# Ledger of designs, part 21: VH-VL binders against Inositol oxygenase (Miox)

Target 1, 258 residues: Inositol oxygenase (Miox), of Mus musculus (Mouse) (q9qxn5)
Amino acid sequence: FRNYTSGPLLDRVFTTYKLMHTHQTVDFVSRKRIQYGSFSYKKMTIMEAVGMLDDLVDESDPDVDFPNSFHAFQTAEGIRKAHPDKDWFHLVGLLHDLGKIMALWGEPQWAVVGDTFPVGCRPQASVVFCDSTFQDNPDLQDPRYSTELGMYQPHCGLENVLMSWGHDEYLYQMMKFNKFSLPSEAFYMIRFHSFYPWHTGGDYRQLCSQQDLDMLPWVQEFNKFDLYTKCPDLPDVESLRPYYQGLIDKYCPGTLSW
Key: E = the ipSAE of ESMFold2; O = the ipSAE of OpenDDE; V2 = 0.75 times the mean of E and O plus 0.25 times the DockQ between their complexes.

## First folded at step 7 (VH-VL; framework fv_rocatinlimab)

Design w1 (from z5 with light chain S94N; at its last look DockQ between E and O 0.72; V2 from the best seeds 0.00; counts 0 for: pae E 2.6 > 2)
Fold by OpenDDE, look of step 7:
Structure w1 (fold): chain C 258 residues (1-258), chain A 123 residues (1-123), chain B 107 residues (1-107)
Amino acid sequence: as target 1 above (258 residues)
Amino acid sequence: QITLKESGPTLVKPKQTLTLTCTFSGFSLSTSGVGVGWIRQPPGKALEWLAVIYWDDDKLYSPSLKSRLTITKDTSKNQVVLTMTNMDPVDTATYYCARRDYGDYEGWYFDLWGQGTLVTVSS
Amino acid sequence: EIVLTQSPGTLSLSPGERATLSCRASQSVDYSYLAWYQQKPGQAPRLLIYGASSRATGIPDRFSGSGSGTDFTLTISRLEPEDFAVYYCQQYGNSLTFGGGTKVEIK
């Protein structure tokens, strides 16, 4: 999985990341927080949001070319099998990519999907395509944002770091706004599951607090399922709906603000 | 010296469209990072953000009023124009244009304000 | 949206006294993206503090901002006659919202 060196989707993936790494700036992220921060785009249930993902194919994924709704259930079921005692974790599997609905509202995919990274500081080496995609990013020409730490203090904590805008940050903020009754681990997984440079690449540790390090294993655990469950064997979604609706009702019920 | 000044009608009838112009000096909307916004304040009440336009012509609107608002700029004239449709007496307020601070990292605060113009909506 | 609740609604003090104004957010304000403004009667708001604790240019050092998360405070260490005004907090972490204001009046 995550093959960025070959395959029929490579060109599409690269193009998406090139745009992402060009346009994701401190200012861009700040604007997105203003734009989406009131969560006034739509009122809908979680299951309705899941349904919307049927119309979305992630252009940054080099491994699959099918609707993300299936991936949501695949991920959830994988977690369910491995962690039957943590129903909230099952729900995290279902939820983790729901922020991708922004793409259906007209947001370009480079601002929605793909690996995330801190803005406001120099991209580190483990960022995918790092050597070939950041040349046109204006923040790298700004002395405030072009050093290793950039605008940040050492070990300030990821909570104080501006991440590139995407489905991770959006959904995290959405969950907070709607007061999901999920544990803090769930919020971390949602917010940082696409932060591969950190949880897989081992980078950006200079920004991390002890809390971040304590939460890192959870993000890594989630990542196992996020990757491994991307198989052609699609789940019977209809048969799974009642179970996951129950979880939704438990942790994030009703019509929510998106 | 930086200045902003609001201009436009001070009296608008219900259902009419309000058009306000902000004329500023001492800075340019061609400068990267610069933004100009509108904030209103009903008499004796709190402030309410309406819209912002940036140097790159990106625009943000208050979610509650988005459908009624249009913000545009003329960089060459150092002007920003706000239009608000379907005015109602409840929209009676002092309307301010203000510069979004771009000196800090995420400066979504307003560091310089016009004097404001009172717009009364009445039949 | 994030609702900012300012307290007290009115603060009656004398010149020379310390003023403490509170701004409470309905949810955590990320990155301490909070600003304070002063508004005198018939005037436009004036920026005092940004980033919760950074003093704007030209603002006297008797004004200070503190806080994080959901609780923010503006402190005027020693009130000057010109400090009697209405003060507003504003968050810009998620959308843009203002508090209802605190009026600092002469006792």
Scores: ipSAE 0.876, ipTM 0.943, lowest interface PAE 0.7, mean pLDDT 94
Fold by ESMFold2, look of step 7:
Structure w1 (fold): chain C 258 residues (1-258), chain A 123 residues (1-123), chain B 107 residues (1-107)
Amino acid sequence: as target 1 above (258 residues)
Amino acid sequence: QITLKESGPTLVKPKQTLTLTCTFSGFSLSTSGVGVGWIRQPPGKALEWLAVIYWDDDKLYSPSLKSRLTITKDTSKNQVVLTMTNMDPVDTATYYCARRDYGDYEGWYFDLWGQGTLVTVSS
Amino acid sequence: EIVLTQSPGTLSLSPGERATLSCRASQSVDYSYLAWYQQKPGQAPRLLIYGASSRATGIPDRFSGSGSGTDFTLTISRLEPEDFAVYYCQQYGNSLTFGGGTKVEIK
């Protein structure tokens, strides 16, 4: 499980997940979808958004204390080395954490970063700190949301599951709004890459459709590069910029609505 | 038993600021998940939402109008106030306040509406 | 934001007939988060349907909703005299938008 027990930043990580698991409810997620669903916060390019991540350190990560912008290039370059013929997949690596810019707009990090989980049903065992962080979540006292399936039908498909709000769903919706020309696998990986209880922990299979089972290997492949690039070995971003600008021009050009 | 009532001027001049008050009874904005919002309808036209304020003072505004709108609440008076600046004749509409409830109604629809107040903007 | 297009603009029918009203979204409405309202002249809207297919409290069985993705339908199985009104759809999948309305009028 991803239940962290040590590391120099553990108090910060636990506090982030305690707040997340307390405040992420069906009502909260519904509000955030409306708040961010018109993409009227800012007009900027992908590279401008990557540059904004220079000011962000992910408080849900116990082992890393460097700006998240380097993580984007590390992930992208790891994918590029392993999958040289899939240029769209290199770009997924660059893009996947851009939704974290919400933290720079005043969103608390517990609503932006970290592992995601479904709201509207009982948390499963592999959710980080599951045994110690959900006691104050009001949805667990609501019989509509506190059972194993909660508000969901068996095998309804993850696209029909209301995930905790964070950078995954924000970025997925931004990509749809701006009509990125990436393949459907890219959108799916972005949307669910932080859903560790599912793709790594093996939980929540009762909510999955066949499409989710078919897509799981893609999310697991992406996760290899997301995990490998969490070390402090920082890339030379300036030398990489021209290549990734070329991919941006191909798949998501120009000034975008955020 | 549960009611919402809009009040404020029915005539405003162009470029003036409109202030509308929603007074409600039978529920409280201190209840977790509850929101009260404003929706308008120009004569013979579709509905257009304007703003919502929540029990925890969180606020949402229509993106196209947010520079002109301010929503506030006074929980002790059971009131929500909408201020809309720089009124124009195209803003002539019936203005409704309406409730969103958390508990039995997940989602962003309005389960209880006031009767509405017509605001005419003309010289 | 998601644009909702309702069709037809006007539906002229007699009492006892079945009414079928369409709402089409410019992109998929996630979770089928779509509501329907009825509005009579001089009155506030009344919530009929939420979540595409769930009837609001006190709404008669003759009202039903269906659909997913981009295509949603309100059906009134047998029109009563009080059902002649304007009907609006509203999505809440991402942001809040209303359709332009369908007027159901007596032939």
Scores: ipSAE 0.539, ipTM 0.788, lowest interface PAE 2.6, mean pLDDT 89
ESMFold2 (binder alone), look of step 7: mean pLDDT 90; pTM 0.923

Design w2 (from w1 with heavy chain S32Y; at its last look DockQ between E and O 0.81; V2 from the best seeds 0.79)
Fold by OpenDDE, look of step 7:
Structure w2 (fold): chain C 258 residues (1-258), chain A 123 residues (1-123), chain B 107 residues (1-107)
Amino acid sequence: as target 1 above (258 residues)
Amino acid sequence: QITLKESGPTLVKPKQTLTLTCTFSGFSLSTYGVGVGWIRQPPGKALEWLAVIYWDDDKLYSPSLKSRLTITKDTSKNQVVLTMTNMDPVDTATYYCARRDYGDYEGWYFDLWGQGTLVTVSS
Amino acid sequence: EIVLTQSPGTLSLSPGERATLSCRASQSVDYSYLAWYQQKPGQAPRLLIYGASSRATGIPDRFSGSGSGTDFTLTISRLEPEDFAVYYCQQYGNSLTFGGGTKVEIK
């Protein structure tokens, strides 16, 4: 999985990342926080949001070309099998990509999907396509944002780092706004599961606090399922609905603000 | 010296459309990161953000008033125009235009304001 | 949306005294994206503080901002006659919202 060297989807993937790495700036991310920060786009349940993902194919994913809703259930079931004692973790699997609904509201995919990275500092080497996609990013022409630390202090903590805008950050903020009763580990997984340069590449440690390091294993654990559950064997979603609805009712019930 | 000045009608009838113009000088709305916004304040009440337009013509609106608001710019004239439809007496307020500066990393605050213009909605 | 509650509603003090104004957010304000404004009667607001603790250009040293998360404070170390006004906090971490204001009046 995550094959960026061959395959029919490479051109699409590269194009998406090129746009992302060009337009994701400090200013852009700030705007998105203003735009989405009131969560007034839609009121709907989690299950309704999951249903909306049936209409979305992630253009940044080199491995699959099917609706993202199936991936949600695949991920959740993978976690369920491996961690039967942590029902909240099962729910994280279902939830993690729900922020991609922004694409259905007209947000370009380069602002929704794909790997995330800190803005306001120099992109590190493990960022996918780093050498060929950032040349037109205006922030890299700004001395404030073009150093390793950029606008940040050493070990300031990822909570104080401005991440590229996407489904991760959106959903994280949405979860906080709607007061999901999930553990802190769940929030970390949601917010940083696409931060591959960090949890897989080993980069951006200079920005991390001890809390970040303590949470890193959880994000890595989640990533195992996010990657390896992307198979053509699609789950029977209808049979799974009752179980996951129960989890939704437990941790994030009712009509939520999106 | 940077200045902003609001202009438009000071009296509007209910259900009519308000059109306000912000004319500014000392900066350009073609400059990266620059924005101009509108904030209103009912008499004796708190401030309420309405809309912002940026150098790249991106626009943000207050969620509660989005359906009634339109913000546009004419960079060559250094003007920003706000239209608000279906005015009601509750919309009576001093309307300010203000600059959003990108001088710092995270500048979604307004560093320079016009003097404001009182708009009264009354039959 | 994030609701900012300012307290007290009115603060009555004498020139030379210390003023402490509170702004409490309904949820954590990310990155300390909080600003303070001063508004005198019949005038537009004036930016005092941004980023919770950074003074705007031309703002006297007697004004200082502090805080993070849900609790923010504006302090006027020694009130000058010209400091009697209404003060507003504003967050810009998630959408844009203002507090209800605190009136600093002369005792």
Scores: ipSAE 0.886, ipTM 0.946, lowest interface PAE 0.6, mean pLDDT 94
Fold by ESMFold2, look of step 7:
Structure w2 (fold): chain C 258 residues (1-258), chain A 123 residues (1-123), chain B 107 residues (1-107)
Amino acid sequence: as target 1 above (258 residues)
Amino acid sequence: QITLKESGPTLVKPKQTLTLTCTFSGFSLSTYGVGVGWIRQPPGKALEWLAVIYWDDDKLYSPSLKSRLTITKDTSKNQVVLTMTNMDPVDTATYYCARRDYGDYEGWYFDLWGQGTLVTVSS
Amino acid sequence: EIVLTQSPGTLSLSPGERATLSCRASQSVDYSYLAWYQQKPGQAPRLLIYGASSRATGIPDRFSGSGSGTDFTLTISRLEPEDFAVYYCQQYGNSLTFGGGTKVEIK
């Protein structure tokens, strides 16, 4: 499981997950979907958004304390090395964490970063700190949301599951709103890449459809680069910018609505 | 019995500020999940939502109107107040307050409505 | 924002007939988060259906909702005299918008 037990940043990580697991409820997620669903916060390009993350450090990450903008290029370059023939996949690496800009707009990090989980049903064992962080979540006292399936039908498909609100779903919806010309695998990977209880922990299979099973290998492949590129060896961002600007121009050009 | 009732001026001049009060009974805005909002309907036209305020003082505003709107609450009086600045004749409408159904936490729809108050904006 | 187009604009029927009202969204409505309201002249809207197909408390069985994605339907299986009104759909999938309404009137 992803129950972190050491590291210089552990107290910050635990606090972030404690707040997340206390406050991420069906009610909270439903309100955030309306709040961010019109993409009226800012008009900017992808590279401007990447630049905004220069000052953001992900408080849910126990192992690194560097700006998330560097992580975007690290992930992208890892994918580029392993999959040189899939330029859209390189771009997924650059894009995947851009939803974290919500933290710069006043959202607390527990509503933006970290592992995601379904609201509306009982959290499963591989959810980070599951045994010690959910006791104050009011949904667990609601019979509609406190069973294994909660408000969901068996195998309803993850597209029909309300995930905890954060950068995954925000960015997925932003990409749809702005009509990115990426393959469906790209949208799916971005939407579920933080759902570690599922793609790594093996939990929540009772909610998955066949489409989710078919997509799981893509999410797991992406996760290799998201996980392994969190080393302190930071990329030379300025030398990489021209290549990624070319991909942006191809798949998601111009000023976008955020 | 749960009730909501709108009160405020029925006639305002262009450029004035409209202040409407929703007074409700039979539920509390301090109860988890409760929201009270405002929706308007110009004569013969469709409904348009304006704003919602929640039990935890969180607020959502219609993006197209947010620069003109302020919503506040007084939970001790069971009141929600909407202020709308720079009124224009196109803002002539029946203004409703309504409860967001807090029992369906995944929903963003209104299960109970006030009677509405017609506000006319004319010189 | 998601635009909801209701059709027909007016539906002229007699009591006892079946009414079928359509609501089409300009893009998919996530989770089938679609509500229907009834509004009689001079009155506030009344919630009929939420979640595309769930009846609100106190709503008779003759009202039913269906649909997903971009196409949603309200059906009144046998019109009663009190059912002649205007009906609005409203989506809450990733924003909040209302349709233009369908007036159900006596033929």
Scores: ipSAE 0.691, ipTM 0.864, lowest interface PAE 1.8, mean pLDDT 90
ESMFold2 (binder alone), look of step 7: mean pLDDT 90; pTM 0.919

Design w3 (from w1 with heavy chain S32Y Y54F; at its last look DockQ between E and O 0.84; V2 from the best seeds 0.82)
Fold by ESMFold2, look of step 7:
Structure w3 (fold): chain C 258 residues (1-258), chain A 123 residues (1-123), chain B 107 residues (1-107)
Amino acid sequence: as target 1 above (258 residues)
Amino acid sequence: QITLKESGPTLVKPKQTLTLTCTFSGFSLSTYGVGVGWIRQPPGKALEWLAVIFWDDDKLYSPSLKSRLTITKDTSKNQVVLTMTNMDPVDTATYYCARRDYGDYEGWYFDLWGQGTLVTVSS
Amino acid sequence: EIVLTQSPGTLSLSPGERATLSCRASQSVDYSYLAWYQQKPGQAPRLLIYGASSRATGIPDRFSGSGSGTDFTLTISRLEPEDFAVYYCQQYGNSLTFGGGTKVEIK
């Protein structure tokens, strides 16, 4: 999985990351936070949002080329098998990619999907295509943003780091706005699950607080299911729907603001 | 010297469309990071932002007023134009244009303001 | 959307006294993205503080900002007669919203 060297999807994946690494800047991210920060785009339930992902194929994914709604149930069921007594964790699997609905509202996929990275400091070596995609990013010419720490203090904590804009942060903020009753580990996993340079690559430790180090095992556990449940066999969504509707009713009921 | 100045009608009838122009000098809206926005203040009341247009022609609108607002720019004339439809007496306010600080790319605060223009919507 | 509540509504002080103005957010303001403005009668607002604690260019050092999360403070260490004004906070952590203002009246 995560084959960035070959394959039939590679041109699309590279193009997405080239655009992302060119245009994701401190200026861009700050604008997107303002644009989406009032959650005034739509009112709908979680299951309605899951259904909208039927229309979305993640153009940054080098491994698969099928609708993202399928992935939500695959991830959730993988977690359910391994952690049967943590029902909130099953729901994290269903929810984690729902922020990708921004792509259906006209956002380019490079601002929605893919691996995230901190803006406002130098990109680290484990960022995908790092050596060939950042040369046109204007922040690298700004001495405030071009050093290892950039605009950040050492060990300031990832909650104080401005991440590239995408579905992770959008969904985290939506869950806070709508007051989901999930554990703090759920919010943290969703917020940082696409931060592969950190949780898998081992980079950016200089920005982490002790809280981030304590949470890393949760993000890594989630990543197993996010990555390794991608298969072409379709789950029987209709048979699964009652169970997940029950979790939605428990943790995030009703019509929500998006 | 950097300046911004609002111009347009000072009296508008209900249901009409207000068009305000911000003319500025000493900076360019084609420069990376630059934004110009509009904020209003009803007499004796707090400030309320309306819209911002950016150097790359991206636009943000106040969610509650978005359906009534259009912001555009003419970079060659150093002008930004705000149009607000369906005016009502509650829209009576001083309208300011202001520059988003183009030197602080993480911040969306306004470092230079025009003098403002009072627009009265008659009943 | 984040609602900013400023207190007190009016602060009556003499020149030379310390002024402390509060801005409380309905939810945490990410990254301490909060600005303060001064507005004198008949004039446009003037930026004082950005990022909760950074002084804007040309602002005297008697003005200082502090706070994080939901609670932010503007302090004027020694009130000058020219500091009679209304003060507004503004957040830019998500969307753009302004507080209702605190009027500082010099007695």
Scores: ipSAE 0.734, ipTM 0.882, lowest interface PAE 1.5, mean pLDDT 91
Fold by OpenDDE, look of step 7:
Structure w3 (fold): chain C 258 residues (1-258), chain A 123 residues (1-123), chain B 107 residues (1-107)
Amino acid sequence: as target 1 above (258 residues)
Amino acid sequence: QITLKESGPTLVKPKQTLTLTCTFSGFSLSTYGVGVGWIRQPPGKALEWLAVIFWDDDKLYSPSLKSRLTITKDTSKNQVVLTMTNMDPVDTATYYCARRDYGDYEGWYFDLWGQGTLVTVSS
Amino acid sequence: EIVLTQSPGTLSLSPGERATLSCRASQSVDYSYLAWYQQKPGQAPRLLIYGASSRATGIPDRFSGSGSGTDFTLTISRLEPEDFAVYYCQQYGNSLTFGGGTKVEIK
């Protein structure tokens, strides 16, 4: 999985990342936080949001070319099998990509999908396509944002780091706004599951607090399922709905603000 | 020296469209990160953000008023125009244009303001 | 959206006294993205503080901002006659909202 060296989707993936790494700036992210921060785009349930993902194919994913709704259930079921005692974790599996609905509202995919990274500092080497995609990013021409730490203090904590805008940050903020009754681990997983340079590449440690390090194993655990559940064997979604609706009702019930 | 000045009608009838113009000097809306926004304040009430237009022509609106607002710019004239449709007496307020400065990273504060223009909506 | 509640509504003090104004957010304000404004009667607001604690250009050092998360404070160490005004907080962490204001009036 995450094959960026070959395959029929490689060109599409690269194009998406090129746009992302060009346009994801401190200014851009700050605007998106304001734009989406009121969560006034739609009122809908979690299950309705899941249904919306039927219309979305992630252009940054080199491994699959099917709707993300299936991936949501695949991920959730994988977690369910491995961690039967943590029903909240099952729900995290279902939820983690729901922020991608922004793409259905007209947001370009380079602002929605793909690996995330801190803006406001120099991209580190483990960022995918790092050597070939950031040359047109205006922030790298700004001395404030072009050093290793950029606008950040050492070990300030990822909580204080401005991440590239995408489904991770959006959903994280949405969860807070709607007061999901999930544990802090769930929020970390949602917010940083696409931060591969960190949880897989081992980069950006200079920004991390002890809390971040303590949470890192959870993000890594989630990542196992996010990657390895992407198979052509699609789940029977209809048979799974009752179980996951129960979890939704428990942790994030009702009509929510998106 | 940076200045902003609001201009437009001070009296609008209900259901009519308000058009306000902000003319500024001392900075350019072509400068990276710069924005110009509108904020209103009903008499004796708090401030309410309406809209912002940015250097790259991106636009953001207050969610509650988005359907009624349009913001545009003419960079060559250093002007920003706000239109607000279907005016109601409740929209009576002092309307300010202000600069959103990007000088210090993620600046969504307004560092320079016009003097404001009182717009009264009355039949 | 994040609601900012300012307290007290009115603060009556004398020149030379310390003023402490509170701004409480309905949820945590990310990155301490909070600004304070001063507004005198018949005038436009003036930016005092941004980023919760950074003074804007030309603002006297008697003005200071502090706080994080949901609780923010504007302090005027020693009130000058010209400081009697209405003060507004504004968050820009998620969405963009203003508080209801605190009037600092002369006792």
Scores: ipSAE 0.902, ipTM 0.952, lowest interface PAE 0.6, mean pLDDT 95
ESMFold2 (binder alone), look of step 7: mean pLDDT 90; pTM 0.922
ESMFold2, look of step 8: ipSAE 0.733; ipTM 0.880
ESMFold2 (binder alone), look of step 8: mean pLDDT 90; pTM 0.924
OpenDDE, look of step 8: ipSAE 0.902; ipTM 0.951

